VH-VL binders against Endoplasmic reticulum disulfide reductase DNAJC10 (DNAJC10). Designs and how they scored, part 3

Target 1, 103 residues: Endoplasmic reticulum disulfide reductase DNAJC10 (DNAJC10), of Homo sapiens (Human) (q8ixb1r130to232)
Amino acid sequence: EIITLERREFDAAVNSGELWFVNFYSPGCSHCHDLAPTWRDFAKEVDGLLRIGAVNCGDDRMLCRMKGVNSYPSLFIFRSGMAPVKYHGDRSKESLVSFAMQH

## First folded at step 15 (VH-VL)

Design a6 (from z3 with heavy chain K98R, light chain T33N)
Fold by OpenDDE, last read:
Structure a6 (fold): chain C 103 residues (1-103), chain A 123 residues (1-123), chain B 112 residues (1-112)
Amino acid sequence: as target 1 above (103 residues)
Amino acid sequence: EVQLVESGGDLVQPGRSLRLSCAASGFTFSYYYMSWVRQAPGKGLEWVATISGSGGSTYYADSVKGRFTISRDNAKNSLYLQMNSLRVEDTALYYCAREGYDYEYFDDAFDIWGQGTLVTVSS
Amino acid sequence: DVLMTQSPLSLPVTPGEPASISCRSSQSLLHSNGYNYLYWYLQKPGQSPQLLIYLGSNRASGVPDRFSGSGSGTDFTLKISRVEAEDVGVYYCMQALEYPYTFGQGTKVEIK
């Protein structure tokens, strides 16, 4: 369902040919906590349609920085051969699903 | 409210070991990267080591790599620095510092510092 | 390692006059994420360092507005518009772009 991605496996995963929607979060981030339930529900709803990932920036903030993260949470779409797309919409399940289905 | 208190500094001979402690209070300790920064008498600041919130990642200055070990006990809100094979040049005031001014945007700044604990290595 | 070079190393200032400290890095501290990972600290006599500026240009809480940080890439400046007696101490710039974190040599600000 939600795949925790670490540095060593991140690039291989997002370049696998599948569409990835990744949540970059930090454990101490209040907004990250607010998003967590929504992200879980979202992941369930789109299961099988795309890959849902999560990166714990509290464990490897340099990885997050390398991927362009400058605030928590940050949501990015990854597709092989394409530049990542940052999500700037509402953090509601409906909006997340809509965005995911457009990609 | 937010506070860091170092302890464990002492006078030791070269080659000996020493363990520093830092007690944190007033914040959720496990959410923050923690670091040790030292300052030799009359000198500037030198980064020593950093450890991630979970303790899964550690980083060291080349000057202490292989001799010092940074660790933490989140249950005790404590940060540690195990110093082995101490050298005269390790003499310094050792500060415990929290990384993370605005946690939702960045966590790289040393926004909280302890008072420091003095380590003196002398024959 | 990223080398941090401050200038001047000693800065005597008359109260009420402005002060300016330069910090240069051996490589750009501007990350692709848009942040400059440059920080300024002040260590007053007999005290622990305290954060003044984060990410190059943001004043930390409680820091008077007479302090300002500017610059990007490899060249940064800390300015004090009107130096006060309480501003005496050693100022350090630090990069946190990559490990090892590195500090400048420090600039000692004194009252003439």
Scores: ipSAE 0.829, ipTM 0.937, lowest interface PAE 0.7, mean pLDDT 95
Fold by ESMFold2, last read:
Structure a6 (fold): chain C 103 residues (1-103), chain A 123 residues (1-123), chain B 112 residues (1-112)
Amino acid sequence: as target 1 above (103 residues)
Amino acid sequence: EVQLVESGGDLVQPGRSLRLSCAASGFTFSYYYMSWVRQAPGKGLEWVATISGSGGSTYYADSVKGRFTISRDNAKNSLYLQMNSLRVEDTALYYCAREGYDYEYFDDAFDIWGQGTLVTVSS
Amino acid sequence: DVLMTQSPLSLPVTPGEPASISCRSSQSLLHSNGYNYLYWYLQKPGQSPQLLIYLGSNRASGVPDRFSGSGSGTDFTLKISRVEAEDVGVYYCMQALEYPYTFGQGTKVEIK
């Protein structure tokens, strides 16, 4: 459901031609912990429709900086050949689904 | 309370080895990047090495690459610095430091420091 | 390596007066994510360093509001609006935009 992406596979995954929605998080971040159950429920609801990823910025914060992350959590849509699209909405499942369906 | 306590500093001759330890308490150790920062007597601060929360990424100052190894044991809440081939210029007070002040930013701030352990390299 | 240059290196002050410390970097510390990776530390006599300011302008917890950080890119300033006796020590700026992390030379603040 939720695929943890590390540096070595990140570019290959998001350049695969599939649509990815990626959660850039920190293990110590309280807002990230609050999001985690919602992110899991969201991933189940959209399973098979798009790929759901997560990046642990506590393990590789330079990868997260390279992708423009300036706060945790940060949620981005990736597709090969297109600029990433940052999610700016609230952190509810309903809003996440609505945003994902627009893309 | 959040604490970092260094140990293992000693007086040693050039060319010898020494292992520093840092015991962490009062926080979830594995969440944080940890660093060693040193200060030669009467001098400023110099970053030495950094290790990621999982231990998967390590970084070193050029002056210590190939001689020093940073490591951690998250089960023991401990950070280590193995120092090989010590030189007189490695003489310093060595601080253990935690990186990350605000979990939402994860921003490389050294927000908690130990009291340091003194390494003296002299013939 | 990013060179960090502080001025002045020695700053005698009168209690109750303002103090200002400059830090310049050899390259911009402003990342495309919008943050300046610039940090200020105070090392009081006989103590370990302590964080004052993170990401250019944010005060660390427990730091009095007489301390403020400003600036962007290559030029940064730490200000103490009214110096108190407990503020004596050596102030360091640090960049953490890229490895190796580097510190300024330090500014020793003393009551004259």
Scores: ipSAE 0.254, ipTM 0.784, lowest interface PAE 4.2, mean pLDDT 89

## First folded at step 21 (VH-VL; from a6 with light chain L97D)

Design f6
Fold by OpenDDE, fold request of step 25:
Structure f6 (fold): chain C 103 residues (1-103), chain A 123 residues (1-123), chain B 112 residues (1-112)
Amino acid sequence: as target 1 above (103 residues)
Amino acid sequence: EVQLVESGGDLVQPGRSLRLSCAASGFTFSYYYMSWVRQAPGKGLEWVATISGSGGSTYYADSVKGRFTISRDNAKNSLYLQMNSLRVEDTALYYCAREGYDYEYFDDAFDIWGQGTLVTVSS
Amino acid sequence: DVLMTQSPLSLPVTPGEPASISCRSSQSLLHSNGYNYLYWYLQKPGQSPQLLIYLGSNRASGVPDRFSGSGSGTDFTLKISRVEAEDVGVYYCMQADEYPYTFGQGTKVEIK
């Protein structure tokens, strides 16, 4: 499942010890809308392997800014004790799965 | 056509209350942060308040905190500013402004402005 | 609060000549995400403000290329390569790096 993360629980979630792949999106972002179906399919495919998150930057853009987001959508891998890793690859399910499995 | 139209400005005495409205059209209102910016006669621009798209987050200038309340009704494409305990220094043209120029980029620009509504606080 | 300081406050210009307006912030507007949250607005006489430059150096849609924004951190500049009569008005810089948003005092550009 895709977990919507808000400011209150974000840090606790990504520092829980589990691997997180988080989609930072904005409601008005066309590319975000394009990615949404792929992200859902991706989340289903990797269910149980890592945690999939989503942050609505339209609700809390400062949170997104704090996390280094400067465009939408932005996809980051989070693991406790490590610096976040931004995804720069193709926004296909296959590429997302490949990237996630490498971490 | 993207448009913002303010209303509600009036002449009131200090200590009174006033509610401003801003009607938005031509865009998906709930996607955008909205703000009020005011300009005293012959003076510069002053940020007043901002509200997130969902209305879950609000931010205020210290000069109005505790007296003004920004709110929105996304179903009505409307932004509001409830102004209580008005002071003479609150006299200004109040602009409604949309934040966010391009959602592909992380931006906070006031890209759309209304014509403003005049609030005059005088004894 | 972030203090925004513009200079000059008054700028008389001859048409065809260049103009330059400085905007300094009391703290860096360069965020860790790489953006400078600095904006320039123009308020023409009797009109509402309009966006000129966003994120320090990007021209808003419809803004002539004679306008340019530059700078980073605490020092920003708006330049008009060749001032035209329609460029008359008050220019404001604004930071949106943190709340409260703060504007510069404004620079009044007039034709000599």
Scores: ipSAE 0.827, ipTM 0.938, lowest interface PAE 0.6, mean pLDDT 95
Fold by ESMFold2, last read:
Structure f6 (fold): chain C 103 residues (1-103), chain A 123 residues (1-123), chain B 112 residues (1-112)
Amino acid sequence: as target 1 above (103 residues)
Amino acid sequence: EVQLVESGGDLVQPGRSLRLSCAASGFTFSYYYMSWVRQAPGKGLEWVATISGSGGSTYYADSVKGRFTISRDNAKNSLYLQMNSLRVEDTALYYCAREGYDYEYFDDAFDIWGQGTLVTVSS
Amino acid sequence: DVLMTQSPLSLPVTPGEPASISCRSSQSLLHSNGYNYLYWYLQKPGQSPQLLIYLGSNRASGVPDRFSGSGSGTDFTLKISRVEAEDVGVYYCMQADEYPYTFGQGTKVEIK
């Protein structure tokens, strides 16, 4: 349901023509741990409507730098041919759903 | 208490091999990138190699590529450096270092260092 | 490889006076994510290196406020507002914007 994206597949996945909402996280980050249950519930709620991804920046920090990540977690929407859109709202499920539906 | 303790340094002849170990304690080892940094006697610091938390990504200085292998065993909280085809130029104090980060931010600063283990390569 | 050049290489100081160390990189260390991947370390005599400044200007935990980092892109400065005897040692800048990570040559700070 939540697809872990590694360097080899990242660009192909987010340029697939599908809408992706991606969580860039670090395993040692406390805010990332706090988000994890909400992210899982969000992913279940929007299943089938958009693709939900995660990138472990603790495993490939250079990928995360290249995508403009400057803090953890960072949440982005990707659409083929368009600039990624960073989510700046609170980390509630309701706000995540609202943001996803706008895009 | 966060601690890194290196071991395995020795006096060896050129062309021989050594394996260095670094025992980590006081933190969740698998969360952190780990590195080896060396310092030749009377000289500055030189980065040697880095390994990701899972061990899936490794990076090496050009001077050691193909000869050194960085690895980790997360079940044993241990970092290793296998050094093959040693040269006199590899003589140095070898430090184990943790790459630290904040809860909400990331950085790749060497925030925790061991005391080092001395490797001397001479005939 | 990113070349890191420190100046001066030797810095005699009088306790109570300010001190300043320059570090220049051969490429910009300011990444598109807004961070400068520039770090400062101090190696006191007989000790392992210790982190002073991360990401250009942030003091590491436990580092006295007399230490400050500044600069962006290719030109960075470490300042000690009032040097103390315990500040002697070799100071290194390091870039971690790209592999291989590279250090400056070091600046030896000594009491004159």
Scores: ipSAE 0.400, ipTM 0.830, lowest interface PAE 3.2, mean pLDDT 89
Fold by OpenDDE, look of step 21:
Structure f6 (fold): chain C 103 residues (1-103), chain A 123 residues (1-123), chain B 112 residues (1-112)
Amino acid sequence: as target 1 above (103 residues)
Amino acid sequence: EVQLVESGGDLVQPGRSLRLSCAASGFTFSYYYMSWVRQAPGKGLEWVATISGSGGSTYYADSVKGRFTISRDNAKNSLYLQMNSLRVEDTALYYCAREGYDYEYFDDAFDIWGQGTLVTVSS
Amino acid sequence: DVLMTQSPLSLPVTPGEPASISCRSSQSLLHSNGYNYLYWYLQKPGQSPQLLIYLGSNRASGVPDRFSGSGSGTDFTLKISRVEAEDVGVYYCMQADEYPYTFGQGTKVEIK
């Protein structure tokens, strides 16, 4: 359901032709912990409609930097051939679903 | 209180091995990248090695690559530096340092330092 | 490796006067995420280094406001608006944009 993405497979995954919504998080991030339950519920609701990913920036912060992350959590939409789109909306399941369905 | 305490420094001959330890307290150790930074007598600072919070990733300076091994035991809140094939130029005060982390906004560098442990390599 | 070059290497200062230290990197430290991964440390005599500035321009906790960091890309500056006796020590810039982390040579600030 939620796919943990490592550096070695990240680019191949997000350029696979499927729509990806990726959560860049850090283990010590309180806001990341707050988002976690919502993200899981969100992932369940949109299962099969798009791919849901997660990147542990605590394991590979350089990867996160490379992807333009400068705060946690950071949520980005990835689609092959397109520039990533950062999510700036409310961190509610409803808002996440709405955003995902627009892409 | 956040604290790092190094130990294990000694006087050894070239070619010998030595293991440094760093005891961390006052913070969630596993959340932080940890590093060793050394300073030769009367010289500047030199980064030696870094290890990720989980220990899954390690990085080394070319000067120590293949000879030194950084590791950690999160259960013991301890950081280690196994130093093999020591050379005279490895003589330095070795600092344990925490790479501070603002989990909401940014990555920090070394925000907490130990007092250092002296390694002297001499024939 | 990213080469870090500080200037001057020695900086005698009269108390109350300003001080300025330059740090130049051989390549840009401005990352695509908008941050400059440049840090300043102070090592007071007989002490361990301490963080002064992070990400180029942010004062670390407890650092007096007479300290300021500026710059972007390859040129950075640490300024002390009014040097005090307690500011004596060796200042180091460091990049953490990529491995290996590299330090400048250090700038020794002394009171005249």
Scores: ipSAE 0.805, ipTM 0.933, lowest interface PAE 0.7, mean pLDDT 95
Fold by ESMFold2, fold request of step 25:
Structure f6 (fold): chain C 103 residues (1-103), chain A 123 residues (1-123), chain B 112 residues (1-112)
Amino acid sequence: as target 1 above (103 residues)
Amino acid sequence: EVQLVESGGDLVQPGRSLRLSCAASGFTFSYYYMSWVRQAPGKGLEWVATISGSGGSTYYADSVKGRFTISRDNAKNSLYLQMNSLRVEDTALYYCAREGYDYEYFDDAFDIWGQGTLVTVSS
Amino acid sequence: DVLMTQSPLSLPVTPGEPASISCRSSQSLLHSNGYNYLYWYLQKPGQSPQLLIYLGSNRASGVPDRFSGSGSGTDFTLKISRVEAEDVGVYYCMQADEYPYTFGQGTKVEIK
């Protein structure tokens, strides 16, 4: 349901033509731990409508740095041919769904 | 109290192997990138190798690639450096270091260091 | 590899006076995410290194406010506003913008 994206497959996935919503996180981050249940519920709710990804910046901090991540968690929408769109809303499931539906 | 304690340094002949250990305590070990940094006697600091929290990513200085292997056992809160084909130029005090991070800052500073373990390679 | 050049390599100081150490990198350490991946460490005599400054200008926990980091891109400075006897040791800058991580040669700070 939630696809873990590593460096070698990241670009192919987000340029696949599908819409991706990606959670860039760190395992030591308390806000990331707080988000995790909501992210899982969100992923179930939008299953089949868009692709839900996660990047563990604790495993590859240089990938996250390259994507402009400067705090955790960072949530981005990726669409082929467009600049990534960062989510700046609150971290409720309702707000995540609303943002995803706009895009 | 956050603590890193290195061990396994010794006097060895060139071409031999040695395994260093670093015991971690006082923090969630698996959350952190860990590194080895060495210092030849009377010289400056040289980064040697880094391993990600899960152990899935490893990085090495050119001078040690193919000879040294960094690894970790998160169940034992331990970091290791396997040093094969040792050379005189590998003589140094070897530090274990934690790479701190801060979710407000994308931080990879060496915020905690051990006391070091001395490796001497001499014939 | 990113070359890190410190100056001076030796810095005799008088207690109570300011001190300044320069660090220059062979390429910009300012990443597109807005951070300078430049760090300062102090190694006091007989001790392990300790972190002083991270990301160019941020003081690590427990570091006195007489220490400050400044600069961006390729040129960075560590300043001590009033040197104290406990500040003696070797100061290193380090870049963590790309692997391999590299240190400057060190600046040995001693009391005159």
Scores: ipSAE 0.391, ipTM 0.836, lowest interface PAE 3.3, mean pLDDT 89
Fold by OpenDDE, last read:
Structure f6 (fold): chain C 103 residues (1-103), chain A 123 residues (1-123), chain B 112 residues (1-112)
Amino acid sequence: as target 1 above (103 residues)
Amino acid sequence: EVQLVESGGDLVQPGRSLRLSCAASGFTFSYYYMSWVRQAPGKGLEWVATISGSGGSTYYADSVKGRFTISRDNAKNSLYLQMNSLRVEDTALYYCAREGYDYEYFDDAFDIWGQGTLVTVSS
Amino acid sequence: DVLMTQSPLSLPVTPGEPASISCRSSQSLLHSNGYNYLYWYLQKPGQSPQLLIYLGSNRASGVPDRFSGSGSGTDFTLKISRVEAEDVGVYYCMQADEYPYTFGQGTKVEIK
């Protein structure tokens, strides 16, 4: 359901032709913990519609930097051949679903 | 009460091995990258090695690669540096340092330093 | 490796006067995320290094506002608006943009 992405597989995954919504988080991030349940519920709701990913920036912060992350959590939409789109909306399931469905 | 305390420094001959330890307290150890930074007598600072919070990723300076091993035991809040095949140029005060993290923002500076432990390699 | 070059290497200063230290990197430290991964440390005599500035321009906790970091890309500056006796020590810039992390040579600030 939620796919943990590591450096070596990240680009291949997000360029696979499927739409990806990826949560870049850090284990010690309080707001990341707050988002976690919502992200899980969101992932379930959109299952089969797009791919949901997660990147542990605590394990590979360089990867996160490379992807333009500068705060936690950071949520990005990835689609092959397109520039990533950062999500700036409310961190509610409804808002996440709405955003995902627009892409 | 955030603190890092190094130990294990000693006087050894070239070719010998030595293991340094760093005891961390006052923070959630596993959340932080940890590093070793050394300073030769009267010289500047030199990064030695870094290890991720989980220990899954390690990084080394070319000067120590293949000879030094950085590791950690998160259950013991401890950082280690196994130093093999020591050379005279490895002589330095070895600091353990926390790569400080504002978990809301990208910040990974060395925000906490130990007092250092002295390693002297001499014939 | 990213080469970090500080200037000057020695900086005698009169108390109350300003001080300025330059740090140049051999490649840009500015990431696409908007951050410059440049840090300034101070090592006072007989002490461990301490963080002064992170990400180029942010003062670490407890650092007096007379310290300021500026610059972007490859050219950075640490300024002390009014040097105090307690500011004596060796200042280092460091890049953490990529491994290996590299430090400048250090700038020794002394009171004239």
Scores: ipSAE 0.831, ipTM 0.938, lowest interface PAE 0.6, mean pLDDT 95

